# VH-VL binders against q54qk4: the designs that were tried, part 33

Target 1, 195 residues: q54qk4
Amino acid sequence: MNLSEDVLKGIETLSDEKLINDSVFKHIIDTCFLVILKKKTESDLFDNKAVSSVDTIALKQTFSAFIVFILESMKINYDQSSISDLLEEHKLSSSRIDFISNYFKEYRVAIRKHLSVTNFHFPHIIDVNWRLDLFMKSNAVEKLNTPVYLINLTTEQEENVKGKVQFAATLDQLQDLVFKLRDAQKQIERSSIKS
Key: E = the ipSAE of ESMFold2; O = the ipSAE of OpenDDE; V2 = 0.75 times the mean of E and O plus 0.25 times the DockQ between their complexes.

## First folded at step 18 (VH-VL; framework fv_nisevokitug)

Design q05 (at its last look DockQ between E and O 0.02; V2 from the best seeds 0.00; counts 0 for: pae E 10.4 > 2, placed apart)
Fold by ESMFold2, look of step 18:
Structure q05 (fold): chain C 195 residues (1-195), chain A 120 residues (1-120), chain B 108 residues (1-108)
Amino acid sequence: as target 1 above (195 residues)
Amino acid sequence: QVQLVQSGAEVKKPGSSVKVSCKASGGTFSNYAISWVRQAPGQGLEWMGEIIPIFGTANYAQKFQGRVTITADESTSTAYMELSSLRSEDTAVYYCAREREPSTDYFDYWGQGTLVTVSS
Amino acid sequence: SYELTQPPSVSVAPGQTARITCGANNIGSRYVHWYQQKAGQAPVLVVSYDSDRPSGIPERISGSNSGNTATLTISRVEAGDEADYYCQVWDSSSYYYVFGTGTKVTVL
């Protein structure tokens, strides 16, 4: 799972029982799951007497971090043991881990249904740049003077949202890649026609 | 519209080699795999291998591994197939063929065929 | 090696239906293409992707593929349908094109 430092920090905030007492904790978890299912709104986070003593900015940051955690867990189909292990690594108590795990168990099917409706757009490759590099240093490779192609893909998921993918390949690796891409092109063509 | 024109018929002795050319016109050459397919008299079609000209990447059927060499010259838009250690059973018509689109897995463009006769 | 087997010949009277089979283990999980080859000529694609018909190919020529058998069907056979017919797949495990053994269709 790849979570940002801010998301991980927000998850660890749920382990601080003095800042987030059990009543606040249960409210945050319940609200996160129900907001994803469109049964509550973000304003419902603040409509609880238990949260009145918690800093509003910290509460919102923790709430947003946990929503990201739920969505990423469902995106990569993280199983119950993996969820528990990650929460344990970030200092949550067994009772809080069990509470969260029961929410995942109860709502997993409903959340997967929502996620299946969401369009997912792969980044489009909009530019390719490459060069041949005749000298490469590698700590693990005996063939230090092997020609290597350095390939840079510029991607765009939506207008003005750009990314970069970089990799290096020897001629042999590029030949293997060409065979594999050619097979993949044929499989994609098959999928577009078999309806 | 893609056209594939092959070199003329050849007569060879056993143990020699033959090199057949396939010149492409009417489209992009470098991005499309060129395959070689042979057909012995009264027999079926047999795929021998392919090349992707832009990378010089060749893939050979196991039966022909070690005897066939497929190359391409981008400057002339010409693919070549060389078959070595010829035997009488290599007597066949040899076709070059090209896919319609880079992602398709069938041949829509065929050369006229080159008869190679191996006689002893 | 993935093998595609076809009957060596099919004889059919004009106006009847010829069915040419292409058999292989689980061929239904693959896309099958069909070629017609008349004497002295290069093959011509007549069906792609199991059932798609290129422009200029009459509607009476059709294809299907399921289980262990792909089938080329020529309805209302005419003398001009007399030819050799080959099925073909791309085999993702070997990265080879594979042709069937061929079927000679004879119009009686």
Scores: ipSAE 0.005, ipTM 0.477, lowest interface PAE 10.4, mean pLDDT 81
Fold by OpenDDE, look of step 18:
Structure q05 (fold): chain C 195 residues (1-195), chain A 120 residues (1-120), chain B 108 residues (1-108)
Amino acid sequence: as target 1 above (195 residues)
Amino acid sequence: QVQLVQSGAEVKKPGSSVKVSCKASGGTFSNYAISWVRQAPGQGLEWMGEIIPIFGTANYAQKFQGRVTITADESTSTAYMELSSLRSEDTAVYYCAREREPSTDYFDYWGQGTLVTVSS
Amino acid sequence: SYELTQPPSVSVAPGQTARITCGANNIGSRYVHWYQQKAGQAPVLVVSYDSDRPSGIPERISGSNSGNTATLTISRVEAGDEADYYCQVWDSSSYYYVFGTGTKVTVL
């Protein structure tokens, strides 16, 4: 299966037991499967159980990466052994692999049925704007007492179907995001040259 | 449909320990958290803690931290709650509970309850 | 600690509407779930996520949540509705399942 480096990195993040404890791991994986099954939304990643121990941007990246992994796996009807092998290659523990594997077994048919009737793809970012806010209350964090940047991304999923992604970031978080975006850009450029 | 069946009533002396079991049948066991909730006579519901069986990771309410141990046996689909240093105030019906869907914040399934009586 | 406050008791005549409140600061920003517990039985989920109704729960049972108060409404109350009712939330700050103090509904 041909997954992007970013997706693979996201999967690898799930192997970091220090960063992502078992409870957080479970929540992420649960939410991914349920979002794909249209039972939850991405916002539920932050609203359901406490994930405060993980950086918001990192969490979203990991979440998105794993969504892609699930969808791509199911698109090609990847067997359980192959899924497990891939996850093992990316250093997930046996228990975490089993956890994920169990959900693939449980939801494989449902996901594939869903994929057959719906096109699951991520929207493209087409515009960005931002503003500085000194006080922000979020569902995930009760109060931020530090200045934060409110970022608005305009997205396009289909022609003339625009969406909006909003998130808050500190200066440090924003810098980290920019760094990661630049890295992603470089990777894309490299891939384009090889093709 | 998931069913939770708990062990029978217990009578214990103060200072002793009690271990209550909760056997799950139907559905997947390993991936779903099992919670323990107790109810003293004539009182409300109180969450004690939970376990994710496949990881063996348990989370406890602060009130019971250090005194309660929640474990699970995947081979038998059974969760256990052990409460030590029992007091008269620990007299209650203890329930195991589980979510139907992953990572929900409520309980769809409940055991029948286990009465634990602590008396001298 | 986050606490949910319920009235200790609600009395209602058959055929009337019972309303059980669950109060907490800004509870409207949280999802509230409700359980029914009949005497000698385990709790049964009757409302999830403020207003969702589980399968098998009659339509006469509904929920709402706004501001500082969540409400469980039981319309056309029957004798069988006599029970204790508990609201419940997940508190992410403390990592707790928090139950309300409970309300005894008596059908007159």
Scores: ipSAE 0.757, ipTM 0.851, lowest interface PAE 0.6, mean pLDDT 90
ESMFold2 (binder alone), look of step 18: mean pLDDT 92; pTM 0.946

## First folded at step 19 (VH-VL; framework fv_nisevokitug)

Design r01 (at its last look DockQ between E and O 0.69; V2 from the best seeds 0.00; counts 0 for: pae E 3.3 > 2)
Fold by OpenDDE, look of step 19:
Structure r01 (fold): chain C 195 residues (1-195), chain A 120 residues (1-120), chain B 108 residues (1-108)
Amino acid sequence: as target 1 above (195 residues)
Amino acid sequence: QVQLVQSGAEVKKPGSSVKVSCKASGGTFSNYYISWVRQAPGQGLEWMGEIIPIFGTANYAQKFQGRVTITADESTSTAYMELSSLRSEDTAVYYCAREREPSTDYFDYWGQGTLVTVSS
Amino acid sequence: SYELTQPPSVSVAPGQTARITCGANNIGRKYVHWYQQKAGQAPVLVVSYDSDRPSGIPERISGSNSGNTATLTISRVEAGDEADYYCQVWDSSSDYYVFGTGTKVTVL
């Protein structure tokens, strides 16, 4: 199974019993399966007292990693033994492995059904437009009376299925975003040259 | 469908202990909390505690802490509730209950109940 | 401790609508579930916060909540609806399941 390093690290995080106690572990895993089954949303991950002690970023990363793991496992029709072996390789305890395995067994058919009709891929950005709004009073803007840029992203999930994402950003926020995107671009370019 | 089958009625003396069993079938046992809820005659429902079998972790209502022990045997898919130092007020029907889906806050499945009578 | 208060009894004529209330502070912000319990039987889930209706539960039974009151509504009441009804929530502060005091519905 070809999982990214980030995904594998996320899985490994689930082996850290100090960081992720049994209650948190269960909650994360439950939420992952239920999100895939369209029973829960990502926001539900944070709506639990058990996770209050866990760093939000770490929690999100672990959650995302495990979602990918489930989806990839299902995509290649990974059997129970292979799942267990992979998890064991990443130092999860036997009880945690069994916990995950049990859910794969229980929800395998349901997940396949959902995957057949639902695209879990991230949408692609196909267009970007922006405008400057000098008069927008939004609670989302931290600085009052500061000009904000309205950014519209046109996304495509499937052929001819377009979505739209709109957000506001101050100049500083936009600069930060651009910087991060440029950094990402450089990394992609470097990777392309090496391949 | 998950079925929960409980042990039979018990008659106990004050100061004694009672252990009620709940056998689950028709689904995954280990991953789901089993809760115990009791109901005194003519009274409402009262949550006592729960256990997640695979981890063996049990949580108890404060009222019953120190007096109730909830355990589970994965090999037999059976949960147990033991209540010690029984009093007349403990006379009730005891139910085991379980959620259908993970991390739901309600009980889809219920045992048939076990009457425990505490009398001198 | 978080407590859910219900009226002890509600009487309704056949064909009419029964409304059972469940009161608590900010209950409108909680997921409220309802159980039906007929005499000598275990409780049965009749309403959950989820959009999915429990299997075998008629559409005549529905739940709503707002502010400090949750309400179970039973429309076109039948003799078979005579039972005790309990509201239930999960209390995040105590990590307890909390049940209401229960309401006996009598069909006249």
Scores: ipSAE 0.831, ipTM 0.898, lowest interface PAE 0.6, mean pLDDT 91
Fold by ESMFold2, look of step 23:
Structure r01 (fold): chain C 195 residues (1-195), chain A 120 residues (1-120), chain B 108 residues (1-108)
Amino acid sequence: as target 1 above (195 residues)
Amino acid sequence: QVQLVQSGAEVKKPGSSVKVSCKASGGTFSNYYISWVRQAPGQGLEWMGEIIPIFGTANYAQKFQGRVTITADESTSTAYMELSSLRSEDTAVYYCAREREPSTDYFDYWGQGTLVTVSS
Amino acid sequence: SYELTQPPSVSVAPGQTARITCGANNIGRKYVHWYQQKAGQAPVLVVSYDSDRPSGIPERISGSNSGNTATLTISRVEAGDEADYYCQVWDSSSDYYVFGTGTKVTVL
C-alpha cells in the first residue's frame, strides 16, 4: 500500500491517546465509515461534544487521512491481517486496531458495492483565461487597493460535457494557488505514479 | 440482524442487588454501545447507562450514578447491568438496547425485557 | 436538564388523524426519534431523525420537527395503532438519551 506522508501522519495521530481518547476515537472512525456509506456528512464530525476539546485542524486532518486509508484499502483489497499490521506499525493499541478491523469486516461488502456503482471522475481543466481588472471592488466594506485577476477555467467532466469555474484573485492569492498546486504535484510524484 | 436476549425475571428483597444479562447474537458486539433502559409499571422509559464493550467504558445517568454498574464480556457477547440497594420503586422492566448503525442516537434493537420485582 | 413534554393521552376515532406532540425549547435544532410501545412489549422505533421511517413502518406514520415542537402524525388510525408513544433526543448536557413523558393513544 502506498500512502502519502500526510495520510500516514493522520493515521498515526489516532494512536495519541492523550489527544484522542477512546470516545473521540470511536466518533472519528464511525464518521469516516458512515460518510463513505453516504449516511453522514463531514459536518457530523464536528457536531459532537466528545471532539470539542480537540483542535479542529488536527481533527479534520485525521478524519481526511482515515477516509483516504479506507478508500485505498478497498481499492487494493487489503486483507484484515494487512490492515492490522499497518495500524500496528503506526502505534495504534490492540483495542483500537480491533475496533477498526471490526468495521472493515462489517462494512467491506457494503463499501465495495457503493464504490462499484459510483463512477468517480474529476473534471479536467482544458483551458485557462484571465483578465486583469483594476476596478474590481470587494462586496464588503473593505477596499481593494490591488489589481484583481478574473480567472476562467474551462473544465471537462465527460466527453462533450464542459463546465466553467470563475473566480477573482489578487496576485498574492494566485501565488498561493500556484504554491498549493506545486505541492500537490510533489505529493503525486511521491506516490510513485508512472507516466 | 442482531438479537438481544435477556435473562429471566427476578424477585428481590429491598436492600439487595440484581444483575441482568443481555446476550447479543447475529452481528458485531464490541464496537457498539449497549444501553440499559427501564420502565416502572405504568410509567415511561428511563435511560440508565451504557457501555462500549471493546473499550470497557461505561456512562451512567445521573439518577443511577453510584447504584448501577454496567459491564460487558466480549468473549460471550454479553452485557450486564447490576443495580444495588434495591427499593420498591426499582420494580420495573429492564431493557437492553442497541443502535443498528453507529452514531445514530436511537435504539433499533431491544431485548425482550426483564421484570425485576422488589418486595418484602 | 433537557425535558421532553408530551400530552398524557390522545383519543382518536378510527380513520382519523392522531397528532402527538413533543415539546422542548429549540427542539427543532435536535433530531427527534419516536417509539411505539404496545402493552407488554418492547418499544419499536417508528420514526428516526425527525421524519425518516424505518423499514416496515407504514407511510401513514410520519414525523416533523420545527421550533419548539416535534410531532408524530398517524393518519387513518387503526385499532392496531393503540399504544404508548415516546419521543427521544440525544443531549450531551443531560443523560444522553432523553425520553419524552409518553402519550397513550386510544382508538375509540
Scores: ipSAE 0.382, ipTM 0.720, lowest interface PAE 3.3, mean pLDDT 83
ESMFold2, look of step 19: ipSAE 0.371; ipTM 0.712
ESMFold2 (binder alone), look of step 19: mean pLDDT 92; pTM 0.941
ESMFold2 (binder alone), look of step 23: mean pLDDT 92; pTM 0.940
OpenDDE, look of step 23: ipSAE 0.797; ipTM 0.879

Design r02 (at its last look DockQ between E and O 0.53; V2 from the best seeds 0.00; counts 0 for: pae E 6.3 > 2)
Fold by ESMFold2, look of step 19:
Structure r02 (fold): chain C 195 residues (1-195), chain A 120 residues (1-120), chain B 108 residues (1-108)
Amino acid sequence: as target 1 above (195 residues)
Amino acid sequence: QVQLVQSGAEVKKPGSSVKVSCKASGGTFSNYHISWVRQAPGQGLEWMGEIIPIFGTANYAQKFQGRVTITADESTSTAYMELSSLRSEDTAVYYCAREREPSTDYFDYWGQGTLVTVSS
Amino acid sequence: SYELTQPPSVSVAPGQTARITCGANNIGRKYVHWYQQKAGQAPVLVVSYDSDRPSGIPERISGSNSGNTATLTISRVEAGDEADYYCQVWDSSSDYYVFGTGTKVTVL
């Protein structure tokens, strides 16, 4: 799991029981899960007397860090023991670790379902195969000897409906497609963090 | 489905104490507030306090501060409310109630109620 | 302290509409929840977050909240709607739950 230093610091702040008492802790974690499930907004974090005695900047940083932690844990399918080990490394007490672990167990399916619905229902690629074809002309005039890849994408839609997309591409066209797909993947990842 | 089952009715003398139990089943117990709400005969509902079972942290309404103690036992999924120095005006039905979702402002799960009668 | 005021009773004929008010300063800035309590029973949530209905609550029961008044509306009233009704908020400033004074709905 690749968490920034700011995210890890925010998680470690949840271990400071003098700064963040148990009521504040519950409110922060509850709000994180509810915001991801679109049942609350970020402003609801501050609409609670339990947090009124906590520095606003620290509260927001800790909240944002834990949102990122939840999303990254779901992205890589982190199991319960891995979550617990990470939290223990960052000094959280056993009761606070168990609190967080209970919510991961309870809400993992609902969060995964929500993240799936947030994206459009497009066919997804389940297999790729290709072959190289050369356009062979006369040996005296071979101006078309450019590698052309015949690409077959096997796709799957809702209810296990499969399809195929077939096209021909030069190497340059294929490289451009790959770069555009990587950029789109990054945009999807960025959108899920800002929810 | 979460269910809350409370202990049976009690008759108490003024000055004594009562301890009512609330056993939860059918879901996660430890993370959710368990609240206690009472209702005197012919009167409205009155919130007494709450607990977060996994932490043992209780919070009480000012009216009951010093007379009420709320506890929980995770191993039995049971919350308890003890009210001391009973007076005749403490005659009421006592409910335990639980939030449905985290940080919910309402109570969707209610116990059946426990009648406590304080008489001399 | 924050207080929620309800009329003590409302009488309606079957098939008509009952409106139960819950009054407090700026209540429209809070989420209001409503409970139905039949004689000898625990309260049952019938509206959450001003206007949301839990599963199993008929569409003829609805809620609204604006300004200084929240309202529970029971359309096409049936004999089974006879009960006490309570509004409820959470008061963030004092960190406690407040129930309304209660309204007895009588079906004539």
Scores: ipSAE 0.530, ipTM 0.748, lowest interface PAE 1.8, mean pLDDT 83
Fold by OpenDDE, look of step 23:
Structure r02 (fold): chain C 195 residues (1-195), chain A 120 residues (1-120), chain B 108 residues (1-108)
Amino acid sequence: as target 1 above (195 residues)
Amino acid sequence: QVQLVQSGAEVKKPGSSVKVSCKASGGTFSNYHISWVRQAPGQGLEWMGEIIPIFGTANYAQKFQGRVTITADESTSTAYMELSSLRSEDTAVYYCAREREPSTDYFDYWGQGTLVTVSS
Amino acid sequence: SYELTQPPSVSVAPGQTARITCGANNIGRKYVHWYQQKAGQAPVLVVSYDSDRPSGIPERISGSNSGNTATLTISRVEAGDEADYYCQVWDSSSDYYVFGTGTKVTVL
């Protein structure tokens, strides 16, 4: 199975029993499966006392990585032995491997069913377009009497399958968004250096 | 469906210990919390603690810390609750309970209960 | 410690609606579950936070949360509804499961 290095690193994080104790481990794994089954959301990952001691970025990365792992495994109908072997290769303990394997066994059919009807592939932003809209009156705009810009993000989910995300923003709102994105970028970069 | 079957009624002396068993069947045992809840006669439900069988990690209510031990045997799909230094106030029906799905904060399955009577 | 308070008893005539309250600070922000316990029996889950009704539980039984009060509603009450009812939450601060004090519902 071809998993990215980042995904593999995320999986390896689950082997760190000092960082990820059993309670946190269970919570992460549970949440991953439940999110895939559309029973929970990512926000639920943080709604647990156990994870309060874990770095938020590390938690998010690990969560995301494991989601990908589950989805890819199910996509190719990876057998239990292969799953276990991969996890063993990435230094997970036998108990943790068994824990994960048990859930794969229990939820394999359900997950595959969900995958057949839903796409968990996230689109990529490939382009940005904007225009000034002087007539746009939306309740979404917090500031009155300021120029509003319509932003169009072009997304690509699959090759030649394009989508669009549209939103309106004042210049200040846009600046704020850029700032937040930059902040996120910095956080991601910091986490990458530690890996 | 998961079924929980508990051991039989116990009569104990003050100061002694009791160990109640809860055997699970009909589903995966190792990954799901088994909780113990007791109910004194004519009183409400009181959560005592829980265990993740596969890890052996237990969490106890503060009231019972140091006096209760929850364990699990994966090979037999059985959870155990041992309560030491028994007092008359420990006279109660003890239930094991389990969630149906992971990380649900409620109990779908219950054992039939085990009456523990503490009397001199 | 987080505590859930219920009225000790509720009396209702057949065909009427019984409402059982469960009070706690900001309980409306928590997932509240309800159990029915008949005499000599183990508790049975009757209401969970998720939309899935437990198997065998009639639609007459429902739960709602608002502010500092959760409410179990039993409409068109029948003799068979006579039981003790307990609310329950999971407290993230203590990592404990907390049960309400319990309410005895008597069908007149």
Scores: ipSAE 0.787, ipTM 0.876, lowest interface PAE 0.6, mean pLDDT 90
ESMFold2 (binder alone), look of step 19: mean pLDDT 91; pTM 0.934
OpenDDE, look of step 19: ipSAE 0.765; ipTM 0.866
ESMFold2, look of step 23: ipSAE 0.085; ipTM 0.582
ESMFold2 (binder alone), look of step 23: mean pLDDT 91; pTM 0.938

Design r03 (at its last look DockQ between E and O 0.01; V2 from the best seeds 0.00; counts 0 for: pae E 12.8 > 2, placed apart)
Fold by OpenDDE, look of step 21:
Structure r03 (fold): chain C 195 residues (1-195), chain A 120 residues (1-120), chain B 108 residues (1-108)
Amino acid sequence: as target 1 above (195 residues)
Amino acid sequence: QVQLVQSGAEVKKPGSSVKVSCKASGGTFSNYYISWVRQAPGQGLEWMGEIIPIFGTANYAQKFQGRVTITADESTSTAYMELSSLRSEDTAVYYCAREREPSLDYFDYWGQGTLVTVSS
Amino acid sequence: SYELTQPPSVSVAPGQTARITCGANNIGSRYVHWYQQKAGQAPVLVVSYDSDRPSGIPERISGSNSGNTATLTISRVEAGDEADYYCQVWDSSSDYYVFGTGTKVTVL
């Protein structure tokens, strides 16, 4: 199975017993499976005192990574031995591997069934187009007398499956968005360095 | 369906210790918390602690910290609760309990209870 | 510590509706569960926060939660409903399971 480096790093984080104690480990894994099964939401990841000791970004990255791992594993119907081997390669303890393996075994059918009828993957942005609209009449824009930019994002869910996301933004809003995106990027970079 | 079967009633003297067992069957044992809850006569339910068998890590209510030890044996799918320095106030029915699914935060399965009587 | 307060007793005539309250600050934002305990028996889950009704639990038993009060409602009460009832939450701040003080329901 070909997982991204980021995903593999996230998995490896689960091997850090100092950072991720057993309680936190269980919580992360439980939440991942439950989120995939639509029984919980991502926000539930933080509803546990045990996770308060873990860096938020690290926690999110680890969570996301493991979600991808589960989904990809299920997609290709990865066998238990292969799952265990991969986890072992990434330094997880035998007990943690067994824990994860137990859940894969327990939830394999349910998750695969769920995945057969739902799309859990987010589309990727592959193109951005914009135009200036000076006369946009939209109640969604707070500043009515300012130029508004119409932004069109071209997305791709699967190869050759295109989507579009359209939104309007003032210059200030766009600047704010760019700022936030840059900030997010920096946070990701920082977390990667610390890992 | 998971079943929890506990050990029999105990009569203990003050200052002694008691160890109650809870054998699980009908489901995965290792991945799920086993909790212990006690109930004094005519009183309410009180959570004492829990253990994850596969890891052997236990959490305890502060009230019982240092006096209660919860353990588990995966080979026999059995959880244990040992309470030391027993007092008359520890006279209660002790229950083991478990979630049906992970992170539900409630107890679907209960043992039948074990009466522990502490008397001089 | 987080505490759940219940009335000590509720009396109800057969066929009527019993309501058992569980009070705590902002309990409406928490997942509240309810247990029935008959004399000499272990507690039985009767209401959970999720949509799944526990097996064997009649539809006439339901739970609601708003503000500072959670309520267990038992409609068309029967003699068999006579029991102690406990509300329960998991407190994320303490990582404890917290039970209510319990309510004895007597069927008149």
Scores: ipSAE 0.799, ipTM 0.878, lowest interface PAE 0.6, mean pLDDT 90
Fold by ESMFold2, look of step 19:
Structure r03 (fold): chain C 195 residues (1-195), chain A 120 residues (1-120), chain B 108 residues (1-108)
Amino acid sequence: as target 1 above (195 residues)
Amino acid sequence: QVQLVQSGAEVKKPGSSVKVSCKASGGTFSNYYISWVRQAPGQGLEWMGEIIPIFGTANYAQKFQGRVTITADESTSTAYMELSSLRSEDTAVYYCAREREPSLDYFDYWGQGTLVTVSS
Amino acid sequence: SYELTQPPSVSVAPGQTARITCGANNIGSRYVHWYQQKAGQAPVLVVSYDSDRPSGIPERISGSNSGNTATLTISRVEAGDEADYYCQVWDSSSDYYVFGTGTKVTVL
């Protein structure tokens, strides 16, 4: 399995039982599987009192890492023993490994079915709108002074069904996104080269 | 589909203890909280506590803290609720219940209930 | 202590509409679930997340939640709707699962 160093470190954070107690652990893993199955959204990760004791950046990094882990495991059809071995290498306890393994066993068929349908009918972007916002998250006590761009993508999926994708990004994150999109465009152009 | 089957009715004397079982079948047991809810005659539903079997962690309602013990056995897919120092007002039907899917705030699966009668 | 108050009883003629209220301060900011309990039986979930209906629950049973009141509505009431009905919320600051006081629906 080819997981980046950042993903592996995010997975290993799930082994830190002082930072992530069992209640928080269950919430993170539940949310990961439910988001993949389109039964919840990423915002539901923060809508639980159990996670109020965990830094939001660490929580999001761990969540994102585990989402990638699930998707890559499904992509290469990673078996239950291989999943267990990888998680053990990253210091998860046997009960946490078993928790994750139980969900892979329970949801593997549903995830595979869902991925087949959604991959076949990717929404495509038909419009982009953005604005610069100086305070993405604000309250009377805490100020965030870093500029962020609020990006709105208007999408179209299957027979003119329109949707919205919204996210916030710093300038550096936007530049990274642009480079990745440009690289994807180049790969598509290379695949279309004649003779 | 998950089914919850509870142990049979009990008659107990004041001051004793009762232990009610709840056996799950037809799904994953260990990852889900299982709750105990009681209902005294002519009264409403009252949540007593819960356990997550794979971690063995239990939470109890304030009213029952110190008198109730909730446990689970993964090998038999069975949860247990033990209520000690029984009083006549503990006469009730005791239900086990759980969510169908993770992160639900309600109970879709219920046991059939166990009548516990406390009398001398 | 977060309390969910329901009327003790509602009487309704067959074919009419029964409305069962569940009152609490700012209950509209919470998800409300509803259970039907017939005599001698375990509760059965009939509405989740204010208005979602589990498979097998007829469309004539519906829910809403706004402000300080959640409401379970049973239209075209049948004899089989005679039961006790409970609302329920999650409340992390108290005993997690909080049930309403219960409403007996009597079909006349």
Scores: ipSAE 0.607, ipTM 0.813, lowest interface PAE 1.9, mean pLDDT 84
ESMFold2 (binder alone), look of step 19: mean pLDDT 92; pTM 0.939
OpenDDE, look of step 19: ipSAE 0.730; ipTM 0.842
ESMFold2, look of step 21: ipSAE 0.000; ipTM 0.467
ESMFold2 (binder alone), look of step 21: mean pLDDT 92; pTM 0.940

